# Ledger of designs, part 8: VH-VL binders against Acetyl-coenzyme A thioesterase (ACOT12)

Target 1, 210 residues: Acetyl-coenzyme A thioesterase (ACOT12), of Homo sapiens (Human) (q8wyk0r340to549)
Amino acid sequence: CIHWDISKQASLSDSNVEALKKLAAKRGWEVTSTVEKIKIYTLEEHDVLSVWVEKHVGSPAHLAYRLLSDFTKRPLWDPHFVSCEVIDWVSEDDQLYHITCPILNDDKPKDLVVLVSRRKPLKDGNTYTVAVKSVILPSVPPSPQYIRSEIICAGFLIHAIDSNSCIVSYFNHMSASILPYFAGNLGGWSKSIEETAASCIQFLENPPDD
Key: E = the ipSAE of ESMFold2; O = the ipSAE of OpenDDE; V2 = 0.75 times the mean of E and O plus 0.25 times the DockQ between their complexes.

## First folded at step 6 (VH-VL; framework fv_socazolimab)

Design s1c (from s1b with heavy chain G27Y, light chain S25T; at its last look DockQ between E and O 0.03; V2 from the best seeds 0.00; counts 0 for: pae E 14.3 > 2, unsure alone 73.3 < 75, placed apart)
Fold by ESMFold2, look of step 6:
Structure s1c (fold): chain C 210 residues (1-210), chain A 123 residues (1-123), chain B 109 residues (1-109)
Amino acid sequence: as target 1 above (210 residues)
Amino acid sequence: EVQLVESGAEVKKPGSSVKVSCKASGYTFSSYDISWVRQAPGQGLEWMGGIIPIFGTANYAQKFQGRVTITADESTSTAYMELSSLRSEDTAVYYCARDRYYDSSGYYPFDYWGQGTTVTVSS
Amino acid sequence: QSALTQPASVSGSLGQSVTISCTGTSSDVGGYNYVSWYQQHPGKAPNLMIYDVSKRPGVSNRFSGSKSGNTASLTISGLQAEDEADYYCSSYTSSDTYVFGGGTKLTVL
């Protein structure tokens, strides 16, 4: 896990974005599901599982970017997030969040401390980036209430199609420990991802800020 | 209206190279992949490779590894395919095609094709 | 790349049905649920007809696709003269490549 260091903020931000772009550019992604506006891919490497969810959204790309980069709004559509609170507004493009997750099987709930790094397209580009990675922040140590968990590399790539629609691609690089769970619960896993993606589409097409 | 327009026919000598262009219009170029598919006279379709313009990455069929280079120029909405060390067997029509389009009805691979570029390699 | 196996030709009479097969392996047709079908008239670029089992908008209900194991099938019912063309299947593979079948010439008798 990477230690947060404000003196290296730009390097850590760029590394966060670069990790997401590298994950998205990998070869070997296999289709697991296609349902209406949603397509799900997986990639297995050395017992590491990655997921890629593509969804067509009837929302302008810049609006989707604004909504998805603001993690305080994440719990409104994603049932895997209970709360997302800003620790530090590092810059316009980088924020630190503390995230809490639902209780599962009477285990203590999980929490995360993450760096969210975002990028608008270059001058003639058409892709927005929202990258997420866990960091170690000494001012927010693990607590007895939660099991401190880790996001290795996750995020969104948002591709404008026209002025009123975009394609949102979500990527998540999971640890090797998830593979046995994935193999034993494929139907439930895929359905949960499809339901979360549909909720995301609904949120982006009907945001509370309208 | 989505349109892919390829460069004109070419006649080449064995051992030379050819570079075919594919200019896209009617959609956001960087949001979709471009593939290249060829068809020799009286033969079937053969995928050569493709590029993901948003990431600038290309992938190639094994048969063409080392001889084909696919690039994209977002500023002109144009993809290019360059085939080197030409042989008479490379005589074919070369198509560009769009991949991964989305709408409310789903995803469609190779949903729009260029008109084809005839490349003749004569000895 | 290895071509997917299609019959070289099929024929049928006006108003009848034909089925064109496309056989691959577990790393393409059998491993992905991602097979597409293209119609090509002489001198023209190919035209996408079917992706997996879904029709492209504007394609006649006479065209349908199906898949079982390592084999995908295109069925054309109620044959008409304009259906006479070459038909190609294509599959996305586990190596992030595309592979085409060898093509099937449909003759309407």
Scores: ipSAE 0.006, ipTM 0.464, lowest interface PAE 14.3, mean pLDDT 81
Fold by OpenDDE, look of step 6:
Structure s1c (fold): chain C 210 residues (1-210), chain A 123 residues (1-123), chain B 109 residues (1-109)
Amino acid sequence: as target 1 above (210 residues)
Amino acid sequence: EVQLVESGAEVKKPGSSVKVSCKASGYTFSSYDISWVRQAPGQGLEWMGGIIPIFGTANYAQKFQGRVTITADESTSTAYMELSSLRSEDTAVYYCARDRYYDSSGYYPFDYWGQGTTVTVSS
Amino acid sequence: QSALTQPASVSGSLGQSVTISCTGTSSDVGGYNYVSWYQQHPGKAPNLMIYDVSKRPGVSNRFSGSKSGNTASLTISGLQAEDEADYYCSSYTSSDTYVFGGGTKLTVL
């Protein structure tokens, strides 16, 4: 986990984005499950299991980008998020969040402190990026009320298909040891991901009023 | 390296059927679509249909509806296009192409093509 | 059902710029779908050059895509001899199909 340094905000944010791009660019992804508009891929490496969730979304890419990059809205569609509050607006495209999670198998809920870095496509590009990683923030130390968790590398790539539809790909670079905890059990892992993905699609296609 | 290798040239009689294969390699076959596009001699490109291998769902151009069948075998990473009730006007080069590929660099339709299969329909 | 309209041919001198248009209905180009552009040399399979305004990696920076209203355009700057080819536009349709333009033959003078 990286220590947050405001003086290195640009470097840390860019690193966040690049890490996600590298993850997405990895080869060897295998299909784990398929639902009507959802594909789940996994990549198993040494001591690491990464997940890729592909969602076909009937919403403009720019709208999906805006909605997914606002993590305060995450609890509206992701059951793994109880709350998500902005700690600091580092820049227009970089924000620090404090996240709380529901109680799973532990007696205490998890919390996270994450940097969210979003990027619009370059002039000759068509991919939106929302990168997420945990950071150490001294102003938000671990609490006895929570188990401090970490996201190594996660986020969204959003590819425009046309003006009204896009592919939303969620990536998460996870330790194999935390997968059972994340899903509650291995058998329910795929189903849980599918349900979350479906909820995400619904949220993006039917966004709440501001 | 991504490759799409199509089956060899075909000579068919009118009224018969032809089945062209497209073997994919260099990527996860099940993850991306395969489309079929033909080109008559001296003519333009014509989309025939496409399939999402993992879903097994295919879409067809209206012109070919009922006469074309597109399938995919995930075990062999091979897509197939079968065209029935062949006519002289079906004489063309038939291409398979990978469709709806995307990565961190972007979204790409028909970013790789087979070498083409010449189908000649003559009496 | 849907059709994209391209000029049958365009020509330009070496070093010049040319633009190929692709016009469809609102459901074909512009307001609904993005257009892809393909280059095809004689006897070869088409090659993806542009999707909407995004250039395919490895494609020369001389190729660019733009759109206005129901018309998408492929611009080739600094024309070279090897640019002489047929160019096709394509678009996904509301019927979950693809359509191609009629193709444009580019002659480099």
Scores: ipSAE 0.022, ipTM 0.629, lowest interface PAE 4.5, mean pLDDT 89
ESMFold2 (binder alone), look of step 6: mean pLDDT 87; pTM 0.912

Design s1d (from s1b with heavy chain S35D S105E, light chain S25T; at its last look DockQ between E and O 0.03; V2 from the best seeds 0.00; counts 0 for: pae E 11.2 > 2, unsure alone 69.5 < 75, placed apart)
Fold by OpenDDE, look of step 6:
Structure s1d (fold): chain C 210 residues (1-210), chain A 123 residues (1-123), chain B 109 residues (1-109)
Amino acid sequence: as target 1 above (210 residues)
Amino acid sequence: EVQLVESGAEVKKPGSSVKVSCKASGGTFSSYDIDWVRQAPGQGLEWMGGIIPIFGTANYAQKFQGRVTITADESTSTAYMELSSLRSEDTAVYYCARDRYYDSEGYYPFDYWGQGTTVTVSS
Amino acid sequence: QSALTQPASVSGSLGQSVTISCTGTSSDVGGYNYVSWYQQHPGKAPNLMIYDVSKRPGVSNRFSGSKSGNTASLTISGLQAEDEADYYCSSYTSSDTYVFGGGTKLTVL
């Protein structure tokens, strides 16, 4: 987890984006589940488990990009998020969020402080990027009310297929500490991912009114 | 890197069937679609159909509906195209191609092609 | 089914720029779906050059894609001898199929 430094906000944000791109570019992804318009891939490396969730979405890529990059909307479709509040608008394309999660296996709910960095396609590209990683922010220290969690590297790549459809790929670089848990509950985990992905697709194809 | 290797040339009689294979290597077979495109001598490209191997679902051009069958075997990373009731007009080079591939930089249709399989239909 | 229309042939001199058009319906080209462009040399399989305005990695920056209305265009700048080939446009359709243009033979003079 990196310490947030306003003076280095550009570098940190770019690093966030690049980290996600590198994760996505890794080789060795294996399909673990295929359900309707959803494919789940996993990549097991030394002390690391990464997940890739591919979703075919009947929505313009730019719309999906806008919706997914606004983490205040995340609780509307992702049951793993209770609240997402903007802490700081670093730039037009970079925001800090405080996230709270529901109580799962722990006595306390988890919370996170994350940097979300979004990028539109380059001149000759058709891929949108929404990168996420945890940062240490002194103004939002850990609280006894929550278990501070960490996202090492996660986010969305949104690939335009045509003007009305796109592929939304979610990536998450999991820590070694959670690897045994996922390995032991792969079936249930996969189902949960599928449900979340389906909810995401539904949300993107039927966005709520602002 | 990624390679699509098709089966050898075929010579067929009218009314018979031909089955062309396309073996993929150098990538994850389940992460993309396989499509078939043919080209008659001196003519343009003609899309026949495609399959999503992981789903086993195939789409076909209307022209070939009922006469073409596209299948895939994930265990061998091989796609197949079977064309029945062959006619002289079916004489062509048949290509398989990878479809719906994307990476961190973009989305790509038909970014890799097989070498083509010549199918000759003659009496 | 839907069809994409290309000129049968185009020609250009070395170093010049040429443009190949691909025209379809609003749901085929420039509107509903993006158009891809392929280069094919004699006796070879086609090669993806452009998807919409995105250049395939490794493809020369002399190749570019554009669209206006129901017409997509492939532009080749700084024409070279090796550019002489057949060029095809393609588009995904609302029926979950692909269609190709008739192809354009590019002659380099």
Scores: ipSAE 0.021, ipTM 0.641, lowest interface PAE 4.3, mean pLDDT 89
Fold by ESMFold2, look of step 6:
Structure s1d (fold): chain C 210 residues (1-210), chain A 123 residues (1-123), chain B 109 residues (1-109)
Amino acid sequence: as target 1 above (210 residues)
Amino acid sequence: EVQLVESGAEVKKPGSSVKVSCKASGGTFSSYDIDWVRQAPGQGLEWMGGIIPIFGTANYAQKFQGRVTITADESTSTAYMELSSLRSEDTAVYYCARDRYYDSEGYYPFDYWGQGTTVTVSS
Amino acid sequence: QSALTQPASVSGSLGQSVTISCTGTSSDVGGYNYVSWYQQHPGKAPNLMIYDVSKRPGVSNRFSGSKSGNTASLTISGLQAEDEADYYCSSYTSSDTYVFGGGTKLTVL
């Protein structure tokens, strides 16, 4: 886990985005599930499993980017997130969030402190980026109510197809501490991922009024 | 059946550029990368770079950074490699090869190769 | 310069086994980095034989791969005349690039 340091915010933001792009560009992704609008890929490395969920979405890419980059809206569609509250509006493109998660297997609920970094396309490009990783923030230390957990590298790459559709790719470089949270087994895990992806598509295609 | 067909041989002068095409057939072109590998006469294989169509980005070996441009045209299922500021040392056979395949058959690096394009750089 | 070291040549008799080594570093061959092996006959494009140690895309079981530390190995058993070719290892590195070994000429005696 990286220590947050406001004096280095630009380099931490860039490294967050580049880590996501590097994860997405890795070789060896294998398809484990294909349904109409959703493909799930896995990549096994050492002691972790990475996941790539590709979603075909009938929504403009810029709208999907706006909705997915605002983590205060994440609980509206993702049952793995109970609350997402802004700690600091660092810049237009970088925010710190405190995230709480549901109770799993009668354990204390988990929480997270994350940096969310976002990027619009450059030079007439068509790809948007929303990267997220955990940081250590001394002003928000672990508390007895929660088990402080970690996201190593996760986020969305959003690829515009035409003015009304996009491909949303979600990536997560998972640690062993995340696996029980996602389902507790591979069978339940893949079904939970498919349901979450379908919920994401519905949210993006039918966004709330505000 | 995936097949890669490259453009014909080229003879070039030093300082000029060359653009080699690689037309793919079979499979879904946007679901895999096209990489470029060259081989000088009597020498080994050298990776030059590749393009990742789903993200629209190209990646290059450091040796060729600034001289090579790799592009793809999804509508014609064709990848291109352009090498500029040619030197006699660039005389080689240039191969395109498929990388990344995300279907149920799994990922295999460089599982299909073009026939090779001979580029000769001489005065 | 080549980042991966292969012997320049190896030889074996018909029906015997031969092993070709490919040595790199923890950033290319070692760890969880992917290593693949290619066969190239004169005048032809390379052909993928082995990926990720043991995956064989329709190639004979006579070809097998292994990896230990920073060294990958290709073993060819039951040598046949058609196995006479150049063999290259390749690695997908931690910097998201590919690198090839210098190649090994296999001679079948």
Scores: ipSAE 0.006, ipTM 0.512, lowest interface PAE 11.2, mean pLDDT 82
ESMFold2 (binder alone), look of step 6: mean pLDDT 85; pTM 0.904

Design s1e (from s1b with heavy chain S30R Y102W, light chain S25T; at its last look DockQ between E and O 0.04; V2 from the best seeds 0.00; counts 0 for: pae E 15.3 > 2, unsure alone 68.5 < 75, placed apart)
Fold by ESMFold2, look of step 6:
Structure s1e (fold): chain C 210 residues (1-210), chain A 123 residues (1-123), chain B 109 residues (1-109)
Amino acid sequence: as target 1 above (210 residues)
Amino acid sequence: EVQLVESGAEVKKPGSSVKVSCKASGGTFRSYDISWVRQAPGQGLEWMGGIIPIFGTANYAQKFQGRVTITADESTSTAYMELSSLRSEDTAVYYCARDRYWDSSGYYPFDYWGQGTTVTVSS
Amino acid sequence: QSALTQPASVSGSLGQSVTISCTGTSSDVGGYNYVSWYQQHPGKAPNLMIYDVSKRPGVSNRFSGSKSGNTASLTISGLQAEDEADYYCSSYTSSDTYVFGGGTKLTVL
């Protein structure tokens, strides 16, 4: 987990975005589910499972980008997030958040401190990026209320299809501390992911005003 | 083709333990959910428990809780079931079976089975 | 966990149809959980025949499944001598476990 350091802000933010793009470009992703507008892929590497959820969304890509990059809105559609509060507006495109999660299996709830880095497409590109990774921030130390957890690499890649639709791909390189939370136990994780993805689609296609 | 190969037959005394292995081939072991199902002579199928190797977490039927331990060794693509404090009623054929998603058309529970391991508890 | 209820035996003549029932509760068969059916010949491992209304590739169209409320059913049409076997239903439960029925011996006359 990386200590946040304002003097390294630009390199940490660019590294966050690059890590997400490299995860998405890996070979070996396997389809594990296809339901309507939602495809779920997994990639198994030593010690970790990575998940890719692809969603076809009837919303302009730039709108999906605006909505998904604002993590204060994440709890409106993602039941795995109880609260998301901005700690620091580092730049126009980079923010620090404190995130809390629901109780899992009667344990204490988990929390996260994350850097969210967003990027619009390159001059001739069509992909929007919202990258997320945990950082260590001395002003927000672990507390007795929560189990401080870690996101290694997660986020959204948003590909424009036309002026009114896009493909939203969510990626998560799951760490051991959060893995049971999203994977389920014997065989329920695919259903939970499908329900969350459907909620995301509804949110993006019918966003709240403001 | 996916195959599950179990260890050979065992003859055990009451009060001892047995450890049966299940080696998987023809697929990626880490993503397989491996269950253990037993069948006493002339009786039906009975689920004992299972493991999801990628998570390392095992679940057990209440009847076997405290006597059964299910583990996996990813380096050898092998799952293990150990049953302790054996009694004559534990004489049975012990099967391993898997139940991971295999394609986008649906979930196939217990799609592949081992040939079974006969465990005899006598005396 | 609770065992699923199946008749101990059923019989039918060559070429006829037979139906085997599997009754559970709202926590297994009656929930949003899948129900599957297995055929087992003597001395052999069980073989998956039906997952809910879906069939495993290579299974004859003579085998079909259905579910209503807390009861699932396996129907075998055009009975053949090799259909004589034991048949088990199974369900995933809301407690993240699996449960099997007691089994049904099918005799072909």
Scores: ipSAE 0.005, ipTM 0.431, lowest interface PAE 15.3, mean pLDDT 80
Fold by OpenDDE, look of step 6:
Structure s1e (fold): chain C 210 residues (1-210), chain A 123 residues (1-123), chain B 109 residues (1-109)
Amino acid sequence: as target 1 above (210 residues)
Amino acid sequence: EVQLVESGAEVKKPGSSVKVSCKASGGTFRSYDISWVRQAPGQGLEWMGGIIPIFGTANYAQKFQGRVTITADESTSTAYMELSSLRSEDTAVYYCARDRYWDSSGYYPFDYWGQGTTVTVSS
Amino acid sequence: QSALTQPASVSGSLGQSVTISCTGTSSDVGGYNYVSWYQQHPGKAPNLMIYDVSKRPGVSNRFSGSKSGNTASLTISGLQAEDEADYYCSSYTSSDTYVFGGGTKLTVL
């Protein structure tokens, strides 16, 4: 986990974005599941499982980008998120969030401190990026009331198909510590991912009013 | 401004239980945790436990595990601390405090405290 | 025994500077385990003064925090009569608890 340094905020944010791009560019992704508008890929490396969830979305890419980059809205469609609060606006495209998760198995709830870095496509490009990773922030230390969790590398790539549709790809470099949380169990992780993906699609195609 | 108002003084017999309340106002009850800290006469501060109101999840210092119960009512913005099997050594001022409050200006552990509740345990 | 060790008492003359130390064990000091400092006057609840090296807004600039190794320090410069109080350090622990130092009584001469 990276220690947050305000003096290096630009480089840290850029590295966040690059990390996601590198993850997405890896070879070896295998199709695990295909259900309607949702395709799930997995990549296993050295006891680390990464997941790629591809969603066909009937919404403009720029709208999906705005909605997904605002993590305060994440609890509206992702059941793994109870709350997402902005800690700091690092820049126009970089934000720090404090996230809380639901309690599982009567354990303590988990929380996270994450850097979210969003990027619009280049002038000739059609891909939006929303990168997420945990950071160590001294102003938000762990608490006895929470289990501090960690996202190593995750985020969204949003590819415009046409003016009214896009492909939303979610990536997550799953650590051993968070895999059970997202999966629930080995037999039900695919279903859980599919349900979350479906919820995401619905949210993006039917965005709530501001 | 945030205020924590605790219940009144208690006098208890050994072996009984005491329940102290802490009502929060002037802020969002869900935006912070509530901790309980006690102080025996002429002694230092001792952390007992805390609760996350939004989740209702509490955890405790090992010393008090099994003897203390911390709860919260979001509808009334009130936290409670119940201590059972009271002993003379439990005579102390019991404080509630806001924990884990942070914003863009910084982090503030235990930045607001109740006025304290005196609990006296005597035969 | 407290996981954090403070001197029982310190004293200083008006206008002078004093430093209060808070020493923890390796398991309780470091990483995310930053130290907070509290001032407590007789019959009053504690008041947060400093977290790590950051001063709480509204707290006098005469109060400052520092850290070296396993020892955190509170420095009070330009001592005033109202500074006479008990001072406690606190920290998050590896056991998922908070601990307080034993407290330091500051006497202003």
Scores: ipSAE 0.070, ipTM 0.681, lowest interface PAE 2.8, mean pLDDT 89
ESMFold2 (binder alone), look of step 6: mean pLDDT 85; pTM 0.893

